# VH-VL binders against Small ribosomal subunit protein uS7c (rps7): the designs that were tried, part 4

Target 1, 178 residues: Small ribosomal subunit protein uS7c (rps7), of Euglena longa (Euglenophycean alga) (Astasia longa) (p14760)
Amino acid sequence: MSTRKLQKRKILPNDSIYNSLLVSQTINKILSKGKKNIARYIFYKSMQNIEKIKNENPLDIFKKAVDNATPSIELRTQKRKKGQISKISIKTKLERRNKIALKFIINSAKKRSEKNIIQKLQGEILDAYNNTGAAVQKKEEIEKSKSPVNNNKKFISKNKKSKNKKQKKRLKRKKNIY

## First folded at step 4 (VH-VL; framework fv_benmelstobart)

Design s44 (from b13 with heavy chain F27G L29I)
Fold by ESMFold2-Fast, scan of step 4:
Structure s44 (fold): chain C 178 residues (1-178), chain A 120 residues (1-120), chain B 107 residues (1-107)
Amino acid sequence: as target 1 above (178 residues)
Amino acid sequence: QITLKESGPTLVKPTQTLTLTCTVSGGSISSYYVHWIRQPPGKALEWLGVIYYSGSTDYNAAFMSRLTITKDNSKNQVVLTMNNMDPVDTATYYCARDYYDLRGYYFDYWGQGTLVTVSS
Amino acid sequence: DIQMTQSPSSLSASVGDRVTITCKASQDISNYVAWYQQKPGKAPKLLIYAASSLQSGVPDRFSGSGYGTDFTFTISSLQPEDIATYFCQQYDNLPYTFGQGTKLEIK
């Protein structure tokens, strides 16, 4: 392999227990200022607790939780003019959107009311797995912002409808004369 | 364990709409993502789109204006609808399940494929 | 879109030979590459993912390597059942794209 290419991007190895890149990326996001060993402990203990509660492979539960929290687009905040801030929808690659989901899960977990971070994280993961909770709610807010449900009858203005009628009449008249 | 099977018309007239159904057995489509991929005879594979178990979709921009993927969890079926078919759309159409990881999507289970011929 | 270019387009080899196929991405895709085997009239079968990880149940004579833009798929000792077309796929970004395929034939 080219050394230049290998050094272009930092290679994050799979975690040692689940052999999963998703797990490694999650551990890196859990404790923004903490040591990695503490983040590893928090994550693995949350997973062990989930396994005991659900009696299922906790990695599968976690993958589904991430999927449920992954938005179809990314919102970018832009300041349009004095005092106005708007968000525009950008289609980004799936890997980037998955990382956004991880951020939603971790940040939502930290805001939970449980007694410790392990219980907060397991609770948020299980909520997201069930397609509910704060992380999934953040994803749904993005979905609504991208494509608001629009009734075609409300979208088509009376003025546009009138223009179409006039254009159609004009075309019919030209055709009939010929 | 899991099996995917495509079904639908094998012959489509130019300008008509193609509707293909992927029926899944041995697993629930509410638990994973299903993709549609096609292959013109003797040519490379083309990724068409995906439906996530949430019901959200992503499409290849080349087909986006005429392509819709939907699903019915109760029937365990995923449906591809493609409008305005042309002879160049003649291909074997596959549905496939991905193995999810942050590394993106690769396809570990495929249907057998169904050949759709577009001709008058 | 990311373009995947395979070489060679076709090759002939004898049973027991080492066979190498290469795939080049038009931009850096890290290790987000999969390799598939497709036999005539059949759906593709996953052999390798993440550039170098062997899919469960796949014989260990198949291997992959590479990072960034240059990827290699190798069959260490060709068997008769390996007659097929092989495709690489990038999954770094949408839309997912495949190489044009390499048709492998036995002499």
Scores: ipSAE 0.007, ipTM 0.496, lowest interface PAE 11.8, mean pLDDT 80

Design s45 (from b13 with heavy chain Y33W)
Fold by ESMFold2-Fast, scan of step 4:
Structure s45 (fold): chain C 178 residues (1-178), chain A 120 residues (1-120), chain B 107 residues (1-107)
Amino acid sequence: as target 1 above (178 residues)
Amino acid sequence: QITLKESGPTLVKPTQTLTLTCTVSGFSLSSYWVHWIRQPPGKALEWLGVIYYSGSTDYNAAFMSRLTITKDNSKNQVVLTMNNMDPVDTATYYCARDYYDLRGYYFDYWGQGTLVTVSS
Amino acid sequence: DIQMTQSPSSLSASVGDRVTITCKASQDISNYVAWYQQKPGKAPKLLIYAASSLQSGVPDRFSGSGYGTDFTFTISSLQPEDIATYFCQQYDNLPYTFGQGTKLEIK
């Protein structure tokens, strides 16, 4: 169902400067009503500014920022039960989790107080690169949602509990037979 | 020149912990992610796990309960630790570099591999 | 887990032959397939990624195609140095999984 509702996905090409699909997806998420050239300008200008500030490869800084904002699990809305909504924790594809991180970075950038979108975006990227800022905070909220219960362990625990229940039932049956 | 090199014991006794080190050269661990893959003799490759820029990890669920991957960027080293080794874990262990992008991971450079034999 | 099934498990061919290996995924993986070459005693070497993209430095006699569940790897004109085991890999979802390998031999 989810993101693969259609059997075949359309593939987005890599960007022309960094030859990166991550960059292409980021530019697409910056887009305003089909003004792709403006989105490209915003992103590349932010990258140029970061390079000047850090004297490092800006793509490496951006990739690390995305990694720092990428949650280890995804919280998804489960089917409603008689009008009830619940969220479940699942370990999804890295690509999907990276896209969540991109959403966090871009949405957090838009809410920043800097005077223009270029400065907002570069600021959020640099904060995330340093493992701080609003995007990373959103990722930490997801990580904390499984504490004290680890959602990866929850799936493992569910499987073990199911096996333990079956084993206990089997042992109980054997004991009753004997 | 880009290189990765695995090092560690070639013989491990059953129930012992395996520790392997991957030393990288020609690139920074702050710019690339490193995976561990193994290959039992005559069998297919098995992906074990990956360590990201942040030090976060993803593991194959089959190994997650006994596998830990860590790194030290200043030493150019990635370390794989696997507990409770069994003869079935006998394999050549590889570390590999990926090209990070939204399209997922493929391995552009591999270490030479180190054969780890598990026997008494 | 996504299962990758390779065919054939082994094949014999002559120098200059066109060699084709196939890989089938148990579910739709778009184009997230890589192909590796492994020579005896050596680490695997990346040849193809994204189903059809040639890795830099790899000879153009190697090619890949496919989308969804069915993928093909081709050597257009087999050379002696191409004798190796070839593996497909999906990287659409964790855990990343490999085909069982195809051992290519000279006849």
Scores: ipSAE 0.007, ipTM 0.524, lowest interface PAE 9.6, mean pLDDT 80

Design s46 (from b13 with heavy chain S54R)
Fold by ESMFold2-Fast, scan of step 4:
Structure s46 (fold): chain C 178 residues (1-178), chain A 120 residues (1-120), chain B 107 residues (1-107)
Amino acid sequence: as target 1 above (178 residues)
Amino acid sequence: QITLKESGPTLVKPTQTLTLTCTVSGFSLSSYYVHWIRQPPGKALEWLGVIYYRGSTDYNAAFMSRLTITKDNSKNQVVLTMNNMDPVDTATYYCARDYYDLRGYYFDYWGQGTLVTVSS
Amino acid sequence: DIQMTQSPSSLSASVGDRVTITCKASQDISNYVAWYQQKPGKAPKLLIYAASSLQSGVPDRFSGSGYGTDFTFTISSLQPEDIATYFCQQYDNLPYTFGQGTKLEIK
């Protein structure tokens, strides 16, 4: 049963097998609206399979996969007067960017051609570990959209036009992923 | 040369615990997994279980309640323990080295096997 | 569990004959099948993996084929030393399961 409790900050605990906060966050992302036990089973079986394949600590492999899929910035849409829309690069906290990487890995895994979700997840993690695959590609799309600050003059460049077109294509892809 | 050799008692009384040791040579238990497979006289092979790199295990559900597999990488040994032995558990017990092919394992090298008879 | 149904249970053939053994899985296992040879009193020996790949050191008269649920193992020209029991194994999912075996005898 649940009990009434004073308002307190909820801290996500480390998982019970690897003692890892990253693992706990990943399990929560796999089936955020589903049953926790199924999400745990899927993730741990994927990790166990990776351990078999690589004969190495699967947590180290998973951490590297997440690092490889983590973008250096986040792109945000900013509204301006006269209905103008612009996109800006914002450097957010690493923890937030890691959650974006987890989302990329999990959603890319679901779109893989393997027979079951466990095989799909392990395949995407291994691809990301090797700095390849759909999750890493999504991260690279964000990296390509990043531009240095222009301090001199406020002119519209071809680069901004190309960036905006690529960002629109990526947003359409991202919307269809969910 | 790659070798696996099973050792342990050849006769076990009903209700007793069986302990078998598989000693490997020519490869490392940190690089390959060892599975236990048994074969009753004149019957098919039956997969029992495996122990992986960090000590996690998978067991055939039919035996999971009474089966334990452990290993000691430094001694090159994998140990099978099976509780509450019954005459129907009479079989030749093999340990085998695996090879991983995307979804699961097949077995490229086998021990010679040890016949374990369960009788009073 | 995935059931592997092997046929025939026994087979008698002459030296030089083509021998075929079949194995049927209760569900789609793609190509995740291995075949083993077991001589009396000896451990099984791997012959074929991934349904059709020949293990190193195994004579090329042995071959395998199949995908999905139906798998075939063939000896193109039977030799006296091939007298043994042959088993298929699926490795698509746990627990790994074996066929009941085919005992091959010479006429």
Scores: ipSAE 0.006, ipTM 0.480, lowest interface PAE 11.0, mean pLDDT 81

Design s47 (from b13 with heavy chain S54T)
Fold by ESMFold2-Fast, scan of step 4:
Structure s47 (fold): chain C 178 residues (1-178), chain A 120 residues (1-120), chain B 107 residues (1-107)
Amino acid sequence: as target 1 above (178 residues)
Amino acid sequence: QITLKESGPTLVKPTQTLTLTCTVSGFSLSSYYVHWIRQPPGKALEWLGVIYYTGSTDYNAAFMSRLTITKDNSKNQVVLTMNNMDPVDTATYYCARDYYDLRGYYFDYWGQGTLVTVSS
Amino acid sequence: DIQMTQSPSSLSASVGDRVTITCKASQDISNYVAWYQQKPGKAPKLLIYAASSLQSGVPDRFSGSGYGTDFTFTISSLQPEDIATYFCQQYDNLPYTFGQGTKLEIK
């Protein structure tokens, strides 16, 4: 009985290179779109590329990217009697919110204009690390959704505006390669 | 190729419930928001509501009490339900995707629209 | 709700003309403005987002500018296929709201 219950529960080990549960969860999320060995290769190659670009520990960069894409709440719709609909903000465990951030990063990466998935993933991680990009914008939209009438405006410096314009130009140019 | 297509009844009687289905292709409902927007003949566009990739929703306060948006990711479908239809609800109803990159708030792809006439 | 007011409501111009449409928000919306083109019987098509960014595949004769409450949309050299109704949209706060539209006709 207990043996069957334990066998039904999936336990993720830390990954073999970074010894990180977050990395293991990310690889498992990428796997939903492919095979595990390919998912491992994609993730680790993206990390190697990030390390070369930033000359920093890529795990620290990835953790910061995940943090930046992690919403502070989950928004859930509840129906009341009389057909009324109310929205509640739920503060869930960090691990569950991190899982949402991973979904944002991976799905945003797949929508990028870069030629291959490795470059798409590294680009999205670096954007999220800098608190920009599609994954962070999806997180911001969840934050904004706490109250339909309350707008949480982001602070944008002149330098960030210029950087965002360059990113837009790059994305448009890459889309035209198709 | 990204497409959205609305389907449902084109004629609804006053007080009845409208149900419209938006079928999407070329993107995942687990990754994008889908919005419903309507346009009365010769009038401006009016935003009705959104369903987020999480399944949570936001509605225009004017419609909150009679509007429900749901989805089924496995069927690639988003469903709009609006209760107690009135002749003033006569409009072309669109489903639209917001753009995921940069801001994600504007509508990059729209369905063709479906005209719903509310008349006795 | 944030109100978007477009001017003019209708406009007649000749092929090759420079066409300008304006949009005013009832409050500061930073650069959270999109512009759409709608031809008769068709869904709106996105042309401009973030007030000034050109959507991929859209001809470079279309442009946008503005920040805060005042926004402009320009067609530098009008072509026959540009005959349509044009709408601005704010996406700074819910509910998202649209201008009344500007109907563009050829003389």
Scores: ipSAE 0.000, ipTM 0.442, lowest interface PAE 18.8, mean pLDDT 79

Design s48 (from b13 with heavy chain S56R)
Fold by ESMFold2-Fast, scan of step 4:
Structure s48 (fold): chain C 178 residues (1-178), chain A 120 residues (1-120), chain B 107 residues (1-107)
Amino acid sequence: as target 1 above (178 residues)
Amino acid sequence: QITLKESGPTLVKPTQTLTLTCTVSGFSLSSYYVHWIRQPPGKALEWLGVIYYSGRTDYNAAFMSRLTITKDNSKNQVVLTMNNMDPVDTATYYCARDYYDLRGYYFDYWGQGTLVTVSS
Amino acid sequence: DIQMTQSPSSLSASVGDRVTITCKASQDISNYVAWYQQKPGKAPKLLIYAASSLQSGVPDRFSGSGYGTDFTFTISSLQPEDIATYFCQQYDNLPYTFGQGTKLEIK
C-alpha cells in the first residue's frame, strides 16, 4: 500500500505525573480554551485532595470511578432516508466507552454546587468511585435503554396484520439479476 | 515478581464444563485486567475474554454463550468457566495480564499455560 | 472481526542475517499492533507493542514498524536463541485477533 494517501493520527502522550493516557485524556476534556496548564492544575489538585481524604493511590480511585461510569454499550445515531433518525446500541471497545465515562464525569462535575472546579471534580470522582453521583446516573440511563432495545417480544397471531401495500409490492417483486 | 499460573483439569469429556483458575502474584487484581487466551495444538492464539479490575467482563462473541470469567480479588484468583466442551476446544489455555491504559490491550505477562484435552 | 495475515508462514536464516516478517490487517488499526515470540512448549513473550515500541528488557535487535494495515517485524542480526514462532496481534477492536504465526528456524 501507498503510505502517501494515509495521514497518521495524532497520538496523545501519557501525563507526566501518573504516566497514564487516561489522565491525559481527562486533562484534555477539562480544557475549554487551550489553557492546558490550568486544566493540569485542576486535575492534579483534585487528585492530591482525594489522596489526602482516602489515604490511597488516587490514580486507582480515579480508574475505579471511570469504570463505574463506563456504559456497557455505546449509543450511535444513524440517519435514515427522508430525515428519519434512529439510535442503535453498539458494543465498542472499552477505551472508546471510557471516553464516554470521562465526558460524563467532567460534565457532571461542572454542574455541581461546590465553590470551585477542583472541589467539583474531586466530589464527582469520589461519588463515581462509590458508584453514585450524576456521572454514574447517566451511565445507568444508558444501561436502562439497552434492555428495551433488546427485549424479547412475543407476538400472537391477532397482533399480526397484513403488511402495508408497499411491503406487499416489494415481497411480490421477482429477484432482479443484473 | 509478577507471576500468573493456570490450574485445573487437563482432561475433559465432551459436553462437560471446563473450570480453570488463574492465580496471580506481584500485582493486585483491583488494578489490572486479566485475559484468557487459548491455542489449539499447532494453531494460532485465540482470545476468549477479559475481566477488568472492576469485575466487568468482555467476551469473544464466538464463545459468549458458554463462557464466564469471574474473579476474587482477596484470593488473587481469576476463574474461567466454559460449558459444553467439544474436541475442537482442545488447546493450551493461558491467562495473561495487560495494560488497561487507553492506549493498549497487549499482554505483558503470561501464565505458563495448561493443556486441556477434550476427548471421550 | 479484524483478520491478521502473516507472511511468510515459515522461514530459515543464518546467524547474523536480517530477518523480516510482515503482518496485514483487514482494516485500519492505526498503530495498535503487538508482536510476540513463542518458543516450543512456552508461553508467548511480548516483544513489541504500539507497532514500534520495544518492551523493556527485550534486545534492541528486535524492531517493529508500520501504521494502518501493513506492519513489519525485524530482527537485525539473528541469534541462535531467536529460534521461535512469532505472532502479531491487533488490539484496536474486540475481539483481539492474532496472525497465524511465522516459524523461524536457523540454518
Scores: ipSAE 0.007, ipTM 0.522, lowest interface PAE 10.5, mean pLDDT 80

Design s49 (from b13 with heavy chain S56Y)
Fold by ESMFold2-Fast, scan of step 4:
Structure s49 (fold): chain C 178 residues (1-178), chain A 120 residues (1-120), chain B 107 residues (1-107)
Amino acid sequence: as target 1 above (178 residues)
Amino acid sequence: QITLKESGPTLVKPTQTLTLTCTVSGFSLSSYYVHWIRQPPGKALEWLGVIYYSGYTDYNAAFMSRLTITKDNSKNQVVLTMNNMDPVDTATYYCARDYYDLRGYYFDYWGQGTLVTVSS
Amino acid sequence: DIQMTQSPSSLSASVGDRVTITCKASQDISNYVAWYQQKPGKAPKLLIYAASSLQSGVPDRFSGSGYGTDFTFTISSLQPEDIATYFCQQYDNLPYTFGQGTKLEIK
């Protein structure tokens, strides 16, 4: 046995069914103790159930659920010059914030009352799709924790936030065309 | 080895209720769906319904008013109940396991089938 | 409901012949078609799924093609053991529906 562990691939490929990077990332987040085939089955089965319930493309439902659970900022711990620690609000890349949303959805699903993980996952995804549920609640808690700003910065931040919302909407439209 | 086997009465009188049991081996009902499909003598296959891992069901609208599918995971059994049997319901009844593909299911393993004759 | 129409209803061919069966869907079903072989007194056996994918353990003389509404099933070189009825199935939407079947006989 080698002392060096097998390392992850440098690039994560799109999944084989939906041809989606988001789906591939989700399967990896469901994965525990290296059982990728089980994680893949859990995810695809939950997607099939959602399709049967909603009679819509389950990938579109899932994308909206992730979007609804994605916080606009990330809270980061920073060590100050005098050795004190404080939390600051920063705007990180969308990819990183989407991964946070995936963790919220998966961890919230595990805490649900349904009997198996497939039912728990489909329930949490549908709740998030409707902008409700524990995953969306965790996102709202982060939104409420945003650092306060003075009057001048409020106008600047509001303008930037509106611009970023428009950018995200355009990106979504282009991504969903396929 | 994956197997499915149908069991139940082979003769049913008109207006009676049919109950068939599908006993599975080599896979878990918590991980797969089981479907019921029938074939009248010399005719095409007819999909009747499915029971999902959760116990949720879907039925063909043509049969849904008189059809119920249930399961017991601990016994490895799926049960089909169909009310108000008529001579036109004479058919070989199959249970089958699905295999997931993006938008639906095709059937990779089938039971041997059981012929149910409905006559006075 | 999605209607699946097969042609021909029956055919006779000689050993070694190329046999083609067609299946038409009443609406676009992408590639969500399976093909089954059924011998007298036996349950159907899966041969092809996703219109063109060969099931493991099935001889490579069997193939499928098509997309949308028109699908084809082919036996490249007919063998005596291929005498059977063949059915197509759509699995794009509920209820799942099957073609009427094509009975294949050897001359």
Scores: ipSAE 0.005, ipTM 0.457, lowest interface PAE 14.7, mean pLDDT 80

Design s5 (from b13 with heavy chain L102Y)
Fold by ESMFold2-Fast, scan of step 4:
Structure s5 (fold): chain C 178 residues (1-178), chain A 120 residues (1-120), chain B 107 residues (1-107)
Amino acid sequence: as target 1 above (178 residues)
Amino acid sequence: QITLKESGPTLVKPTQTLTLTCTVSGFSLSSYYVHWIRQPPGKALEWLGVIYYSGSTDYNAAFMSRLTITKDNSKNQVVLTMNNMDPVDTATYYCARDYYDYRGYYFDYWGQGTLVTVSS
Amino acid sequence: DIQMTQSPSSLSASVGDRVTITCKASQDISNYVAWYQQKPGKAPKLLIYAASSLQSGVPDRFSGSGYGTDFTFTISSLQPEDIATYFCQQYDNLPYTFGQGTKLEIK
């Protein structure tokens, strides 16, 4: 019984080159359908190319790229009574949010115009490192959706805007008198 | 070698603001995360918050309304600011470095801790 | 928040004894558990991470096991320098939480 449970819940080891769990998680996300040797090659070759371009530790560049693409919250759909659906902000641990960033980077890389996947991945990582690119844009979309600390301010502003809107609406109607 | 050292006032009056500084050596704040953890006398450790290498922060919701963590990479310093101190906030305050690779955060190096007493 | 319940709160043992401390999480945390040693007046020291991985420089008489909700920390042959309070910590989700601690004394 314990052997079966261990097989179901395998712990991901750090990668052999950078000794990083983040790298291992990234390799697993590059080719989710089981060609792990190819995924390793793609990732490590992208890292080697980044090192040559930037003359810096590529792991540090990659970590910063992931951080720049990491949202501060997760958005989840929650059903309310009477079939209403709302999106709520949840603050999960950094590791889980980093996995979201990895998906953003990898999926954005695949959609790039470069000739091969290695060049696509290195390009997206370098863009994210510079706080630009499609992965960072996806993160910014999530950031724009949150306002947990400003809920009170937004509620007050909304009330004022609603009153002003009603007043403007009445003024418009009056101008159109026939 | 890797070291962290807390500094700041050891006595704070109720309603005042606490400011503690963590000075690090042997690693770069541009590459590692620093956490603040406290321990009231005879009680369990309480995680307060973290500042990431990017300058982004996460806080324990129990403290977030009165807690701010900032850093200055050039000075090798991380600063904890906690508003509206109460006698129940009396504790030894630690800064700690976490493991560097996003697995989740356990603390491989700790400062010596500084006892902060809140009384009138 | 994830609650970590640690037992026993204190124990006394003789040099050479096998010492076992347990920690129970209020929900499944996989293997995201660390164990720390704290001597009086000093900061905690990391001994075990990922439930069972020994931190570099830590003697191999220390070990950990478990997954899901139930975790165990063991000292296979107690030494005088092992007198301390031991804490478990979960790092599966925010906020990170600690057990109450187990105070270990030598008879």
Scores: ipSAE 0.007, ipTM 0.558, lowest interface PAE 8.7, mean pLDDT 82

Design s50 (from b13 with heavy chain Y53W)
Fold by ESMFold2-Fast, scan of step 4:
Order: C-alpha cells, then structure tokens, then sequence
Structure s50 (fold): chain C 178 residues (1-178), chain A 120 residues (1-120), chain B 107 residues (1-107)
C-alpha cells in the first residue's frame, strides 16, 4: 500500500467532556487569545453556568446559538476591471459557515459589558440562543448584503415555480413599487 | 429506538405539488438536523436539502426554486414541499438524520423511503 | 458542485474474496467522505465516515482509506450478506453529492 506521495491529515479531535467537534473548534477560537487550559476552563465554566440558568442541556443550547449566528452565505472579494473590488455571495459548506458564527460569538462576547470573560461568553451564547445579540446581528448584516440584482433574479425564479397565492400578492406589491 | 418514517401521496400528476411528511421518534428536532434525499429508480442518491435546529434551511440549488422544507418540533414532523412535479422527479424520497455532532454531515439514520411516481 | 466518480460500476466476486471499490472527487475534499450500503428495497446504511472511521455496529471486515481526491472502500473477506450497492458521499461542500454506486454480486 505504500505510495510515493502520502497525504497527511489534520483532524481536530472532539472535546473530552461533550464529545463534540463544535466544542473543540470553539475552544480553539478562544485559544487564539490565550492558552488551551484557560480556554477550556472559560468555555466549560460558561456551559456550567448556562445549565444552572436554563436547567437544560447546555450543549443543545450552544448548538442552537451557533446555528442562529450562522450565515446562509459567505461574502468573498472579487477584483473587477479598473481596480474596483466587489463582494460575491457564495454558498460554502456548513462547517465553514459555523466557524464564522463562532468568530461572531467570541468577538461579540469580548465586547460585552459583563465583569469577566466567562460571564461575557455565557451572555452572548444565551442571546444568540434567543436569536438576539451582537453575533446574530452580524449574521443578519451578511444576509442583508446580498446583491439587489441577485435577490430580484432569485425572487423571479422562485415565483415562476411557485403557484402560491401569498407569493402572487407579494408580486403585485413589488410591481406597484416600480 | 431512533426512527424516521416518510408519508404522503405515492402518485402525483405533472405540474402538481408534492407534500411529504417525515415523522421522527427517539430524538428531538430541536437537537438534530433532518435532510431530504431522493433516488430515481436505478440511479444515484440526490441531496435535496436540510432543516437545522433553528428552523433555518439550506437547499440544493438545482431544486431551490421549487423546494420548501419546514418542521413542527412539537409534532416531531418535518415537511417537504416540492412544486411543479415532472416525470423526471419520480424517485424514492428519504428523510435522514444528521449525526449528533455538527461534524456529522453524513446520515446515521434513514427513513424507509417512499416511492413517488409522477405520471399523467 | 463536487463530482464523485466510483469504479467499478459493478463487481462480481466470490465469498471470502477481498473486494475494493474506489471513489474519486473532482476536487480536494480532505477526509470528508462517507460510505453507505444499500440492499434492494431498503434505505442506505452508513458504514464508514471521515474516510476511515467505522460506524458503531458495523463489522470490521469493512474499511476505508484515502485523503484528498482518491478514496478506497474495502471488504476484507466477502460474506453473502454483503451483496448490495455501495455509495460514496462527499460532505466537504454543499450540495452534498454521491457517487453513482457500485453493484456487488456473487459469482
């Protein structure tokens, strides 16, 4: 089975407490500003606090918070003619978009007014879980930044395939705007 | 025991809308993703779309213009709606659960499948 | 979209044989590959994920390997109950895509 060129993997292991890759990825994002033992302590302590507040499985709460902060698309920079730069909407895999959500949650947590990082992180997670807060707002800004031309084309395509009465009503409203 | 079961009409006329329901047991829709996959007779599997814990969705671009996935957590049901059915849409339709961890974008449990025939 | 190409499309083998199926991705997908077994009239069953990880409850005669674009699925010693169609799936990017399948038959 030996080959001349061997491909080597880089696989992030699941965390030791929740057996979750998402948790492991989150600890690594926190780690970028500290040491791994401190990052693990911060994350697990925030999870413990969330469990006490909500009396629910904190992993399920965290997963929903991440999902709520995950954008449907990524914006990529493309250079146009004459040195102009435009942003293109691209649909990447969920894992990649989840990493964006994790960055939103962690960066938003650091900007919170609570006393310590544990309280900041738990607060941002609970806000995102409720579909509110700065992390979710950042996600919504990405959603809103979709090109008007692409949105119009998408709407027309969907409307051609749908015979829904509600969509016909919306179409009449939009035609009146023009 | 974890189960998923598809239900809905088995015969659809061209241009009609297909509605399929996936009823789940043994897990919560607030904790897992549910996908729809189809398989035309004798052909490969085609991924249609997914509904996440939050109720947000992602669709295969090939079907996005005519496909909607919704859910009701309290009823343990996920619903697929596909508009403007065509004979080429004849396939066995499956609902499937994503693996417990967000790592898992593969399907650990599947429904039994329901054959939908589109003909005049 | 990422295309997954399986070979062979069909394979005949004897009980006890080593069976190998290959799957090639149109672009680098790291190790984000799953393998499924599908028997006639039944839903697919997950056998392998992350290219080489064996699903709980699956016999250890099944194995997978590969990274990047080339992936291999192996049955070390074919049993009669292994007669089925096998599919690979990539989960590196949306939409998720499957190989065309390999139909395994007994000689």
Amino acid sequence: as target 1 above (178 residues)
Amino acid sequence: QITLKESGPTLVKPTQTLTLTCTVSGFSLSSYYVHWIRQPPGKALEWLGVIYWSGSTDYNAAFMSRLTITKDNSKNQVVLTMNNMDPVDTATYYCARDYYDLRGYYFDYWGQGTLVTVSS
Amino acid sequence: DIQMTQSPSSLSASVGDRVTITCKASQDISNYVAWYQQKPGKAPKLLIYAASSLQSGVPDRFSGSGYGTDFTFTISSLQPEDIATYFCQQYDNLPYTFGQGTKLEIK
Scores: ipSAE 0.007, ipTM 0.547, lowest interface PAE 9.3, mean pLDDT 81

